# Ledger of designs, part 36: VH-VL binders against Translin-1 (tsn1)

Target 1, 220 residues: Translin-1 (tsn1), of Schizosaccharomyces pombe (q9p7v3)
Amino acid sequence: MNKSIFIQLQDQIDKEHSIREKLTAEVDLLDEKLRVLQLLLANCEQNLENQEEILEALEIIKSKTRGLAELASNFPYYKYNGVWDRSIQKVVYLYLLASWTGRLDKSLRPTYSLLSLSEVGQILQVPVFPEESTFHLSIEQYLHAVLSLCSELARQSVNSVISGNYHIPFEALNTIQKVHSSFQVLSLKNDSLRRHFDGLKYDLKRSEDVVYDLRIHKLV
Below, E stands for the ipSAE of ESMFold2; O stands for the ipSAE of OpenDDE; V2 stands for 0.75 times the mean of E and O plus 0.25 times the DockQ between their complexes.

## First folded at step 15 (VH-VL; framework fv_praluzatamab)

Design w4 (from w1 with light chain Y33W D58E; at its last look DockQ between E and O 0.03; V2 from the best seeds 0.00; counts 0 for: pae O 10.0 > 2, placed apart)
Fold by OpenDDE, look of step 15:
Structure w4 (fold): chain C 220 residues (1-220), chain A 120 residues (1-120), chain B 112 residues (1-112)
Amino acid sequence: as target 1 above (220 residues)
Amino acid sequence: QITLKESGPTLVKPTQTLTLTCTFSGFSLSTKGVGVGWIRQPPGKALEWLANIYWYDNKYYSPSLKSRLTITKDTSKNQVVLTITNVDPVDTATYYCARSRYFTWYFDYWGQGTLVTVSS
Amino acid sequence: DIVMTQSPLSLPVTPGEPASISCRSSQSLLYSWDYNYLYWYLQKPGQSPQLLIYLGSERAKGVPDRFSGSGSGTDFTLKISRVEAEDVGVYYCMQALQTPYTFGQGTKLEIK
């Protein structure tokens, strides 16, 4: 028995494990900051409340994302992307939400509009598809983030009505409708995306109902 | 530092209106993301949510009890009031007020509770 | 209404041993694929409920690390790594995905 082969195999396993641990540690730190930003963006009010905190959180997340990107670039992307996919999706989602609600730089995109994948990449200063050799934001991550945004907009539409912000549901519906139309023309091969797209139908209906109620009361 | 305290009658007759007041300190209902909720617990039974009110005066009621419940706030007095109309012995319970946090929706600080008995 | 079902309803435990409580919801409590609107409360004898876990897995302030929440969707678990005498009481899970907020039946943890 050539024991050397087994030793080499074990060494490879140990190295891979070590890499995953390092990546996980960075992702965990990122996730903590993501939770903070999520709480700060919990409503779509048209004011600058907590604006400084939001901007600070965005910068921290940007920094941590870039740090992760740098670390991850030392390793094969598709071997380890499972470690950060969900977290990076959340990063994209929160930046989309911040921009949509006017909490991000309006010079790039107006309020109530969607950042593109390229724009998100530019803001975060990380590569985007199709540079697959190193760390990058993927189309799949972006699409998931967009769907997450729609879900959040549907939720906040209801809350905005209660708070007297009657324009938010209309803008939310408009965005969700556009996203829905865009996804309909996509050939989704990813099972996860297909399932979540089905969820979008519910969000669309929910948003339509809110706007309908506002219209019948002549509030929009 | 954060405290809540329930006050009101401890004995109410059937068909009467129960009015409970929650007086709190250490936080304000003018603060964004902050609310107060009422939860009751019949003797030896599980907890039941009744109503929530938040800084924008948005109100949420248990659907089964909505027709009998009214929740209001006086921000200047740090008080939240819950009224329950047409009470019945089934409404006998310890009533708690608790601070609610928006988005997370948990109750992180609770009053000591006040036992209300509905009896003729 | 969302129905919350806990198991077991009675949980005798020897001090120092681990404990586990299950909570099931009639509907998924997952929102935006990230947050579960599931909460755990402990009501010690003669006291008001106190928050232990929020959003499924986050420990509330002051809660010892021996408490942990896990699960997603419809199945959730509260674990105590080493039960202490002070952990005696009734544990409740709660959902806040939609109104009305609903609680489980409660799990009474006792020391053997």
Scores: ipSAE 0.007, ipTM 0.514, lowest interface PAE 10.0, mean pLDDT 90
Fold by ESMFold2, look of step 15:
Structure w4 (fold): chain C 220 residues (1-220), chain A 120 residues (1-120), chain B 112 residues (1-112)
Amino acid sequence: as target 1 above (220 residues)
Amino acid sequence: QITLKESGPTLVKPTQTLTLTCTFSGFSLSTKGVGVGWIRQPPGKALEWLANIYWYDNKYYSPSLKSRLTITKDTSKNQVVLTITNVDPVDTATYYCARSRYFTWYFDYWGQGTLVTVSS
Amino acid sequence: DIVMTQSPLSLPVTPGEPASISCRSSQSLLYSWDYNYLYWYLQKPGQSPQLLIYLGSERAKGVPDRFSGSGSGTDFTLKISRVEAEDVGVYYCMQALQTPYTFGQGTKLEIK
């Protein structure tokens, strides 16, 4: 009986390792596609030369996210959610970016607008706010994704001036200002999220400087 | 509109290095999400995949041939180069280059192919 | 390596009749909920291969709708609803789930 208990325990250890390995393999494949989509979305260019590639990438990433969600639903959520947490943040971030830049077909919001957590969940067809401990998009994943979007928009403001898209710095500033104001009323007890938000002031400053330069030189 | 063309020697001796150039038009490897691959076909036999390269310079090789293969690109010249070292008569084949898509991995446009014979 | 096995290897067909080609993989090619990493190519006599079907069932641009792909996992079928003289050639299935990407042996479609 005592030997039977240890054999059963070893079997469970092997099963748990197999589960983590399978989840990690799925997440690794998702991460590779996310890395490429991020490269495709790196510029807010007016030329839509790569739009077909972006649409294909978004559909593949949606499919892989749903596949991960279905696989993960076979297992306890809070035991394994650390495996995909950062990758799902990036999924949300890239969908926010694709929507903001007008590169997401059938977005629920117009260009230069921010999708809500609920709207991202609708587009990806994954749960938000479930009653049970099941796979879902978390509030923290969404909030980190919004902050990452602001950092990217500040970065792309410079590139948009170089390419002659002088309206984009103003839209980026408007979005960053709204995020900054909205986050100030949140109770951010999470240390990681607070540190991320504390950095937003630098993105705001960078975006303000681009707009100021455009106004001084009467380019807009 | 999209075309690819293979060029290189038609006769190579065993142990030599075979260098093949794919020159293409109608697309660029500056276009994100695309790449170029090499596939060969020995006379009367099935197709065999060799290597792919993508716009971000990521490279994929057939594992059994990896030690002998090198794929490189020159985006300004619209060229992709495949090098096969230490060739052997079994490397006799028609060599094709083809445009690839990163996310779906299909080959949608193929060159005419160039026959390379390896014999002494 | 994933082995791709086609059947039949030779397929004589009367023009206007349907044709069906089978492809079996040694491992499942389904690597997400929506897509199988399975592709069909046609190599007409004296020509380079051309893409017919990708991801199991999607027709490539310019491919007539008389060509259709079906199946999932390990068993796949290419169907031609009404064979035309221009359809003669060798049909290959290919998998791109993992390296090396591998082709079937080919199915030679010819007119009886």
Scores: ipSAE 0.005, ipTM 0.579, lowest interface PAE 9.8, mean pLDDT 87
ESMFold2 (binder alone), look of step 15: mean pLDDT 93; pTM 0.951

Design w5 (from w1 with heavy chain F103W T104V W105F; at its last look DockQ between E and O 0.06; V2 from the best seeds 0.00; counts 0 for: pae E 16.1 > 2, grease 19.6 > 18.9, placed apart)
Fold by ESMFold2, look of step 15:
Structure w5 (fold): chain C 220 residues (1-220), chain A 120 residues (1-120), chain B 112 residues (1-112)
Amino acid sequence: as target 1 above (220 residues)
Amino acid sequence: QITLKESGPTLVKPTQTLTLTCTFSGFSLSTKGVGVGWIRQPPGKALEWLANIYWYDNKYYSPSLKSRLTITKDTSKNQVVLTITNVDPVDTATYYCARSRYWVFYFDYWGQGTLVTVSS
Amino acid sequence: DIVMTQSPLSLPVTPGEPASISCRSSQSLLYSYDYNYLYWYLQKPGQSPQLLIYLGSDRAKGVPDRFSGSGSGTDFTLKISRVEAEDVGVYYCMQALQTPYTFGQGTKLEIK
């Protein structure tokens, strides 16, 4: 059919808008569940009764992440990845937090350690390799999630003293120290990631102060 | 369906202890994540948060008032009780109880309030 | 304590026109880069406060679409797209990031 150049340009604009709307709708549904899980994990040390709700939210998030991955794989990755980048960072972050705090399974046993990018990909059943222009978890998303985890661990370290769990501050400090050391040897060319890392020193200081106070008062 | 109601004295003398009861219906403190909080409003002034209590007996107090405040619950009676010791005319206010959620910390349903006057 | 500052303190409006209320916090209310622990309440004359907006931008159940919350970090705004007579009252912002939970001083919205 013979369309004018103006009609062809408008058709392309309409198609791209439609694709972006479909992706955004799926991301919005995912974001709703991410908000629920984040609230459930915010003070999870103080509420062991919410574990079944956490596990259910994790499973729904996994299902929605895989659904997004299938939908997104129909379109060029780098043209549309901005639609889901922040939401996927948060998926990774919440899985890291759930693992660290012992909420990823029914054992309620904290790991006090970081899942690797590969482990997160295996758990979510989504790719982590960028060789194809398809949906995948990126290194940048993972690194942002690790930094967000450190901020939350520093915050939870303070709250754990109030609840009488004096073990958590030491494990949080150990994790934050390892992240800080590991990031110092990285060449961070991404401005957003570099700015996020620059804030880690405040999380480290807060965590150090909590541990120092516990040692002075012999609450080890 | 969800309602809260404050009850207690309307006039209290300085130095006495003020005891307020929140009686509610349409929800239970046995439900995970559910709580009740107390907020007061001196006449013509802004709202001031006092204390929250949640289903697992987690309690939170305004730090400046903590030494004078006690919050307790009776889940079987659907009641929450706030006690303020050593009251002063500055404690004159309308006292509200409100439902809260632990994860979100909002106050989504409020009682109608009860005015308590502290005067000699 | 986190100080919440509202502006304006008095807001006369013509029915049918938009209104906007500002709330500033003395420190960031943004938790984990996504959620602001900021809330908006309306206290109509002679009534108890009612929740309008929670977590910065989410409407409470039954709140009309003409109310919207926006902002992040330390600066937040409540907007009413078309003010109605029933919207008269005092609007309060509140933070619940840390205790004590604190309210702004209130903004009195009146018909002019």
Scores: ipSAE 0.000, ipTM 0.461, lowest interface PAE 16.1, mean pLDDT 86
Fold by OpenDDE, look of step 15:
Parts: sequence; C-alpha cells; structure tokens
Structure w5 (fold): chain C 220 residues (1-220), chain A 120 residues (1-120), chain B 112 residues (1-112)
Amino acid sequence: as target 1 above (220 residues)
Amino acid sequence: QITLKESGPTLVKPTQTLTLTCTFSGFSLSTKGVGVGWIRQPPGKALEWLANIYWYDNKYYSPSLKSRLTITKDTSKNQVVLTITNVDPVDTATYYCARSRYWVFYFDYWGQGTLVTVSS
Amino acid sequence: DIVMTQSPLSLPVTPGEPASISCRSSQSLLYSYDYNYLYWYLQKPGQSPQLLIYLGSDRAKGVPDRFSGSGSGTDFTLKISRVEAEDVGVYYCMQALQTPYTFGQGTKLEIK
C-alpha cells in the first residue's frame, strides 16, 4: 500500500480541522454578541431606554452573521453546518423577538407579528432555502427559533404583567396559538423539533392561564 | 417621588370607630394595577395585613377582621380610608399604608406609620 | 390561612460574615408553574418595613447585591453574603398567594 494514501488522509484531516477551527472562532465571536442582545431583549417592555443599544447589537450581529456566511460559503454546507447551527438558530430567534416586541423596523412587520424565514433572510442579507450547497438559513433553524420565541413569550408574558403591560400576555397567547396550530399540520421528521414542539403545549397552557387571570380581574 | 402618609387619631377609646386616612403622591389609583394596602404592627410584634383596595375598587379584607373593616378610596384626592369599628385595646398598633401592585402583590412603598393607642 | 414560619427568630452575626434566614409556608406558594409569591421585608430600627425580595428571588430596586432570595414551594431562604451594620433589623417573609396575606414571626438580625 502506498504510504502516500495515508499522507493524503492526514492532510485531509488536518484541513478539515483547520476549517472547523476557523469557523468556530467566528461563531464564538457571534455568540458573544448574541448574549448581549439576549440580555437587552429580556423583557417586552415598551421602554425605549435601551433602544439604541438594541439596534447597535442587531447591526453587529447582522455583520457577524454575514461574515460567517461569507466564510462558510467556501466550504460544503452539510459538512460543517454543525459548527454554527445553534448559533444561527439563536440569531434567528433574537431577530424574531426583536421584531415581535417592536424593537426592529416596524415597516417590515407590525408589532406582535412573526417574521417569516424569507423576511429574516432579507434582514440579515443571507440566503435562505433552496441554496443548500452554500451557507443558508434553514427551515429547521427557523422552526427551532419560532419554538424558542414561544417559550420566551410565555415567560415574558408574566413579566410584562409585573411591569404593568397587561396587553402583552394577550398578544403572546395569540402568537403561541397560531404557532401551535401551524405546527400541528407539519410532518416533523426531526426528532429535536418534535421534542421541542412537545414543550410548546406547556407554553400555551401557561399563556392561557395568565390571560385567564387577567380577564377575571378586568386587566384586559 | 412616591410617598404615603397616614393620618388620624392617635388615641381612641374602646368600642369607638377608628378612621385612618392614607394620603399619597407620585402615583394614582386610576392606574391599572395600582393599589393601596393597610398593615399594622402591635408594639414589639409582627406585621399583620388588614386590607387592600385597587384601582377598580376591588377590596380585600382580613377574614378575621372583615366584619369591622371598611376600606374606601378617593382617587381625586389620592386618599385611601380605613375604618375599624368597635376597637379594643388589642387593636393598639402602628398602622401603615403602603402601595401595592397587582399581580406581584408586594408592598414597595410604605408610609412612616402612625401609632394608634386604644385606651379608656 | 397560610402560616409562615421563620427560623431563626434571633440572628446574631459578626460583620463581614454571611447570614441565612429560613421561611417555610404551610402551603406551596408556587403559582403558574414558575413563580413563588414569597416576599422578604426588612424593618430597620425605628423605620417602616422596606421590600427586599419579591417573587422569591427578585431583588427590589436599590437593594444591594449581597441580598439574595432562593427557594420554591414551601421552603425559602434569604441570604446575606456579607453582613453590614446597616443590615440590622427585623426581617419578615410574607406570602401573597392568597388572602389573607400573612407574615412570618420576624427574624431579628443583630451585630455581635
């Protein structure tokens, strides 16, 4: 057996490792910025006190995402997508949340509405399906992000009552109900999505309970 | 900015009616989610909740004292009034009014309190 | 009525040392899956009570970071990481899950 085959194999392994390291480095930078935005969007209050910081964070994340997309486009998508899937999912999630809470450009979608995958792609200026050969936002990433949003809305619905924003639970419930109905007609092939969807029923129940209590006390 | 102040008699005879007024500023009882509660503290003893009133005139009373308690509000004057009928020396306490927030149900701002002594 | 039981009732502490106060409720104070209607108040000598912790673990405005609330259901704890002289007073836990709102007996924190 030609020793050259082993050398070639090692070379391929080394190259792949190097690529993963480069991608990971970019993802790590992105993750750091995502944490900042997540903290900024921790509540649904209509207070614009930190609006400038939110917009700045959104732009930074957009820039980092585009940078990652550019880098990733040099490599086979399905070989390396594991490096950025969770982070990109979080990017989508935070943009959904920002839009839903009215922190993003309202000309795209009204407050308390759900951005589509295409709209998220437009905002981030990154490809969406069907460009499967290069970097793109996937349907699976989007669906995960939507489920994450529902969970967050259920959480923030209660927090909003604490801050005196009694309309938020109603809007949250409406969104969660719509998402729940939409997912029910989907044939989910992904085990992770199925598991997370199962969690949605609890978020729905929580939101219903909050709205029910608010109605009893004539707060909404 | 938010303040509450209790006013009323500091000495009351047994069997008489005690009327306490809470005058507040910095918030309004016309605001949804806003309320005012009364809490008393006998000398050297623990705190005891008495009653709450909220913006929609929903009233809550301590069950043990319900028959003797009446809480009312005058939104235009930023006042809440608590009446206690048929007072007894056991009702001797420092009485506090405090702002309450619905759903959270904490008391985040308190008055300085007024000591009421029931004695013949 | 929900009975609130605090322990200890007296808590002498050396400045700089941590302190811990326990509060138990006769019924679970958990509401809507995640929130406990448990509150901590501090009444400094000669003053009105002041809110420290709400909903079990959230720190009220202006409350120093050295104060923390934890617990769920029927068992709750207030912790002070480093006790200061200004922390002297009587600490009360309160439940607001249902009326009547009820307070614990109070824990008197003193400096040794």
Scores: ipSAE 0.026, ipTM 0.561, lowest interface PAE 5.8, mean pLDDT 90
ESMFold2 (binder alone), look of step 15: mean pLDDT 94; pTM 0.953

Design w6 (from w1 with light chain L55Y D58E K61R; at its last look DockQ between E and O 0.22; V2 from the best seeds 0.00; counts 0 for: pae E 16.9 > 2, grease 19.1 > 18.9, placed apart)
Fold by OpenDDE, look of step 15:
Structure w6 (fold): chain C 220 residues (1-220), chain A 120 residues (1-120), chain B 112 residues (1-112)
Amino acid sequence: as target 1 above (220 residues)
Amino acid sequence: QITLKESGPTLVKPTQTLTLTCTFSGFSLSTKGVGVGWIRQPPGKALEWLANIYWYDNKYYSPSLKSRLTITKDTSKNQVVLTITNVDPVDTATYYCARSRYFTWYFDYWGQGTLVTVSS
Amino acid sequence: DIVMTQSPLSLPVTPGEPASISCRSSQSLLYSYDYNYLYWYLQKPGQSPQLLIYYGSERARGVPDRFSGSGSGTDFTLKISRVEAEDVGVYYCMQALQTPYTFGQGTKLEIK
């Protein structure tokens, strides 16, 4: 066998590995900033004390995401999207959460409302429905992010009660109900999405329970 | 396996402060939906709920005893502490701590109880 | 406060026979047509209480099927299909609709 073919193969492997390393490095930087923003948004209370920090974190994440998009545009999307899918999903999730909690520009969407994929793309200045060959926010990433948002809203609903913010559970329930209804009409072919949708049912029940608890204890 | 155990003085003088500690195992107060409550039972009488505390430090008190009750938790030690100020002979009872579940509000696991006598 | 009233307060039963305990609340314990916040506990002699029934009709873990709860609103019933010696003790109903949680007076089940 011609040794040349093995050398070519090794070169390809090495190139691919190098590309993945570069992408991973950028994703790691992004992930670090995502962790910061996640901590800042851990409470739905509109305590404006950390509003400046939140806005700063959002801008940094936007910048990092755009940087990643630029780098990724040099390579086949379908080959390397696995490197950033989870992180980009988290980016979308956090922007959804920031908007929902009124920490993002209210001129885009009112508080307690859900940003669309197109709106998220516009905010981040990245494409959302382009050809599959270029970097983009995918529908699957968005749907996962929405489900993550619902889980977080259910969690924060409980926390909000402790803080005396009794309106949050109602808004959360309303959002989760709408999301649930929307997903029910979707033909989910993706196994991961189906599994997470099952989780949504649990989140819906939890949110309902919180609201019922508030009523029972005559807090609302 | 879930266990709870009450500890504290078995004899207290009137007007003093009673401090009871519930030490538990098999679960954690860092777990969502988990709480611990205190229930007492005077000798030969019915059960009376006193207070509950949950994983996010939300507290609930009996209104009639609220001014005298304080409930706290130490998650790292798996302990819940109940204090009752200005005790009276009427506070003589077996005191139980029990695990509570949020939303349902039932007590599914109980300690063995500790008898506290208030006497001069 | 919600007042819980049990009847009878004393219940002598022959082993193998059925038993029934009533619990009435001063207010409806039904919420949103879905949940009755009524619970049953058994306190065996010399022991701590143990949960038997939650939401008026659901058996707690490890509770034998001879125990059943029924009722809605303000009227609830605990039934034992065949009383056994191990069923001796004081039964309490409890409401958790609102604080303070309140218990019934207790029903002492004894073997004849």
Scores: ipSAE 0.029, ipTM 0.616, lowest interface PAE 3.0, mean pLDDT 91
Fold by ESMFold2, look of step 15:
Structure w6 (fold): chain C 220 residues (1-220), chain A 120 residues (1-120), chain B 112 residues (1-112)
Amino acid sequence: as target 1 above (220 residues)
Amino acid sequence: QITLKESGPTLVKPTQTLTLTCTFSGFSLSTKGVGVGWIRQPPGKALEWLANIYWYDNKYYSPSLKSRLTITKDTSKNQVVLTITNVDPVDTATYYCARSRYFTWYFDYWGQGTLVTVSS
Amino acid sequence: DIVMTQSPLSLPVTPGEPASISCRSSQSLLYSYDYNYLYWYLQKPGQSPQLLIYYGSERARGVPDRFSGSGSGTDFTLKISRVEAEDVGVYYCMQALQTPYTFGQGTKLEIK
C-alpha cells in the first residue's frame, strides 16, 4: 500500500498554496499603490500641485514591481504568472499615462506621446525579452495597457473641457486615432486582446465628439 | 427613472417675459456630459430648437432668438429655466424640455410639454 | 443654418406594408469616419417626441427592428419594414452638426 505517495502529493499541494499566498500578498501590496497612483493621475491636469505625490507613487510602484520580479524569479514562471498578470498590465498602463500627461520624471518621450514596450521596461528596470523564462513584461500586457490608456484619455478629454484645458481633447484624439490605425495592422490571435480592441471605437467616438463640440462652439 | 416636467404660465400677453421651468429627476446636471435643452412646437407646426445648457454651464442658443433667450440652471434644485423676452403671438407653442448629452447631442428623454398661448 | 428637407410630408400607408421617409441636408453631416450627426424622432398622436435613430443608423434603446436608418453625408432614409398601427405619428429628422440644431418639416404617417 503506497500511502507515502499520497503524503507527498499533499505536501506538494501545501507548498504550491504557500507559494501562491506569498505571491498574492506581494501583488495585493502592489495593487494598493496602483490604486493611489491611478487616483492621482485621473485628475492630474486639474491639480498641478500633486506632482510630488505622483513622483513618490511612481517610485514606490517601481520598487514593488522589481521586488515582485525578484520574488517571482524563484518559482516556475508559467505556473504562477497569472497571479500578477492584471496588476502588471496596470503598472504599464499607469506609466504610459504618467508619461503621456507629462508627469513622469525624465520620460523617454515628450508629453502626449506613447512609450514603447522597450522604453517601459527600461524605466521600470525589468526585462521585456528575457533569454530565460523569467519574469518579464509581455507584449500582451503592453497592448492591453495601450488600449486602457485610450479609454482613460477619452474620459480625461471630457473632463479637460471643464478645467479649460482645451488642447488636451485634440492630443487625446490624435493618440487614439494612431492607436486605432496601428492595431488594425496587427494580427491579433489573442481573444481577450481582440475583444479589448473591439471596444476602442467607443473611445474614439467619445474623443471625436469632444473635439467636434469645441470647434462648433468656437471654444478653440 | 428619468423624468422631466415643464411648468410656467399657459397664457401670456404680448411684450411680456415668458419664464418656463424644467424640473427633472433621475439624473443630475452635476454629471459630466449631461445637459437640458428646450424645443418648442407651434400648433400644427414642426419642432424648433431654442437652447441647451450643459453641466459646466456652457449655453447654446438659436441664433435668430438669441437676443430674447436666457437659459440658466440650478443644479441643487434639478431645475433649468428658460426666459423669452418680449413675446409675440408667433411664440404660441408647446414648449418641451429634454435631456441632452454633450457628446451625442441627441434628446433622449422629453417632458410632456406645456402649451403657452400668447394673446391679448 | 443647415436646412433639413423631408419627403414626403404626408404618408398614408396600408398596415403591413413598408414605408420610407427621406431626409436631405443642405450640407454634409458626416463629421468623422462613421458618424453622421443625423437623428430621427417620432411624435405619436398626443405625445412628446421620442428618439428612434441616432448617428443616422443606430437604433435607440427599445426601438423595434422594423425601424432602420441609412444614408450618409446629405441623404438619409428612415425605413419601416412592416408598418403597424402604433407607428402612426409625425417623423422628424434633426441635425446636430452645428447650431441652430434644425429639424425637418415632419412626415405625417397615417393609416390609409
Scores: ipSAE 0.000, ipTM 0.431, lowest interface PAE 16.9, mean pLDDT 86
ESMFold2 (binder alone), look of step 15: mean pLDDT 93; pTM 0.952

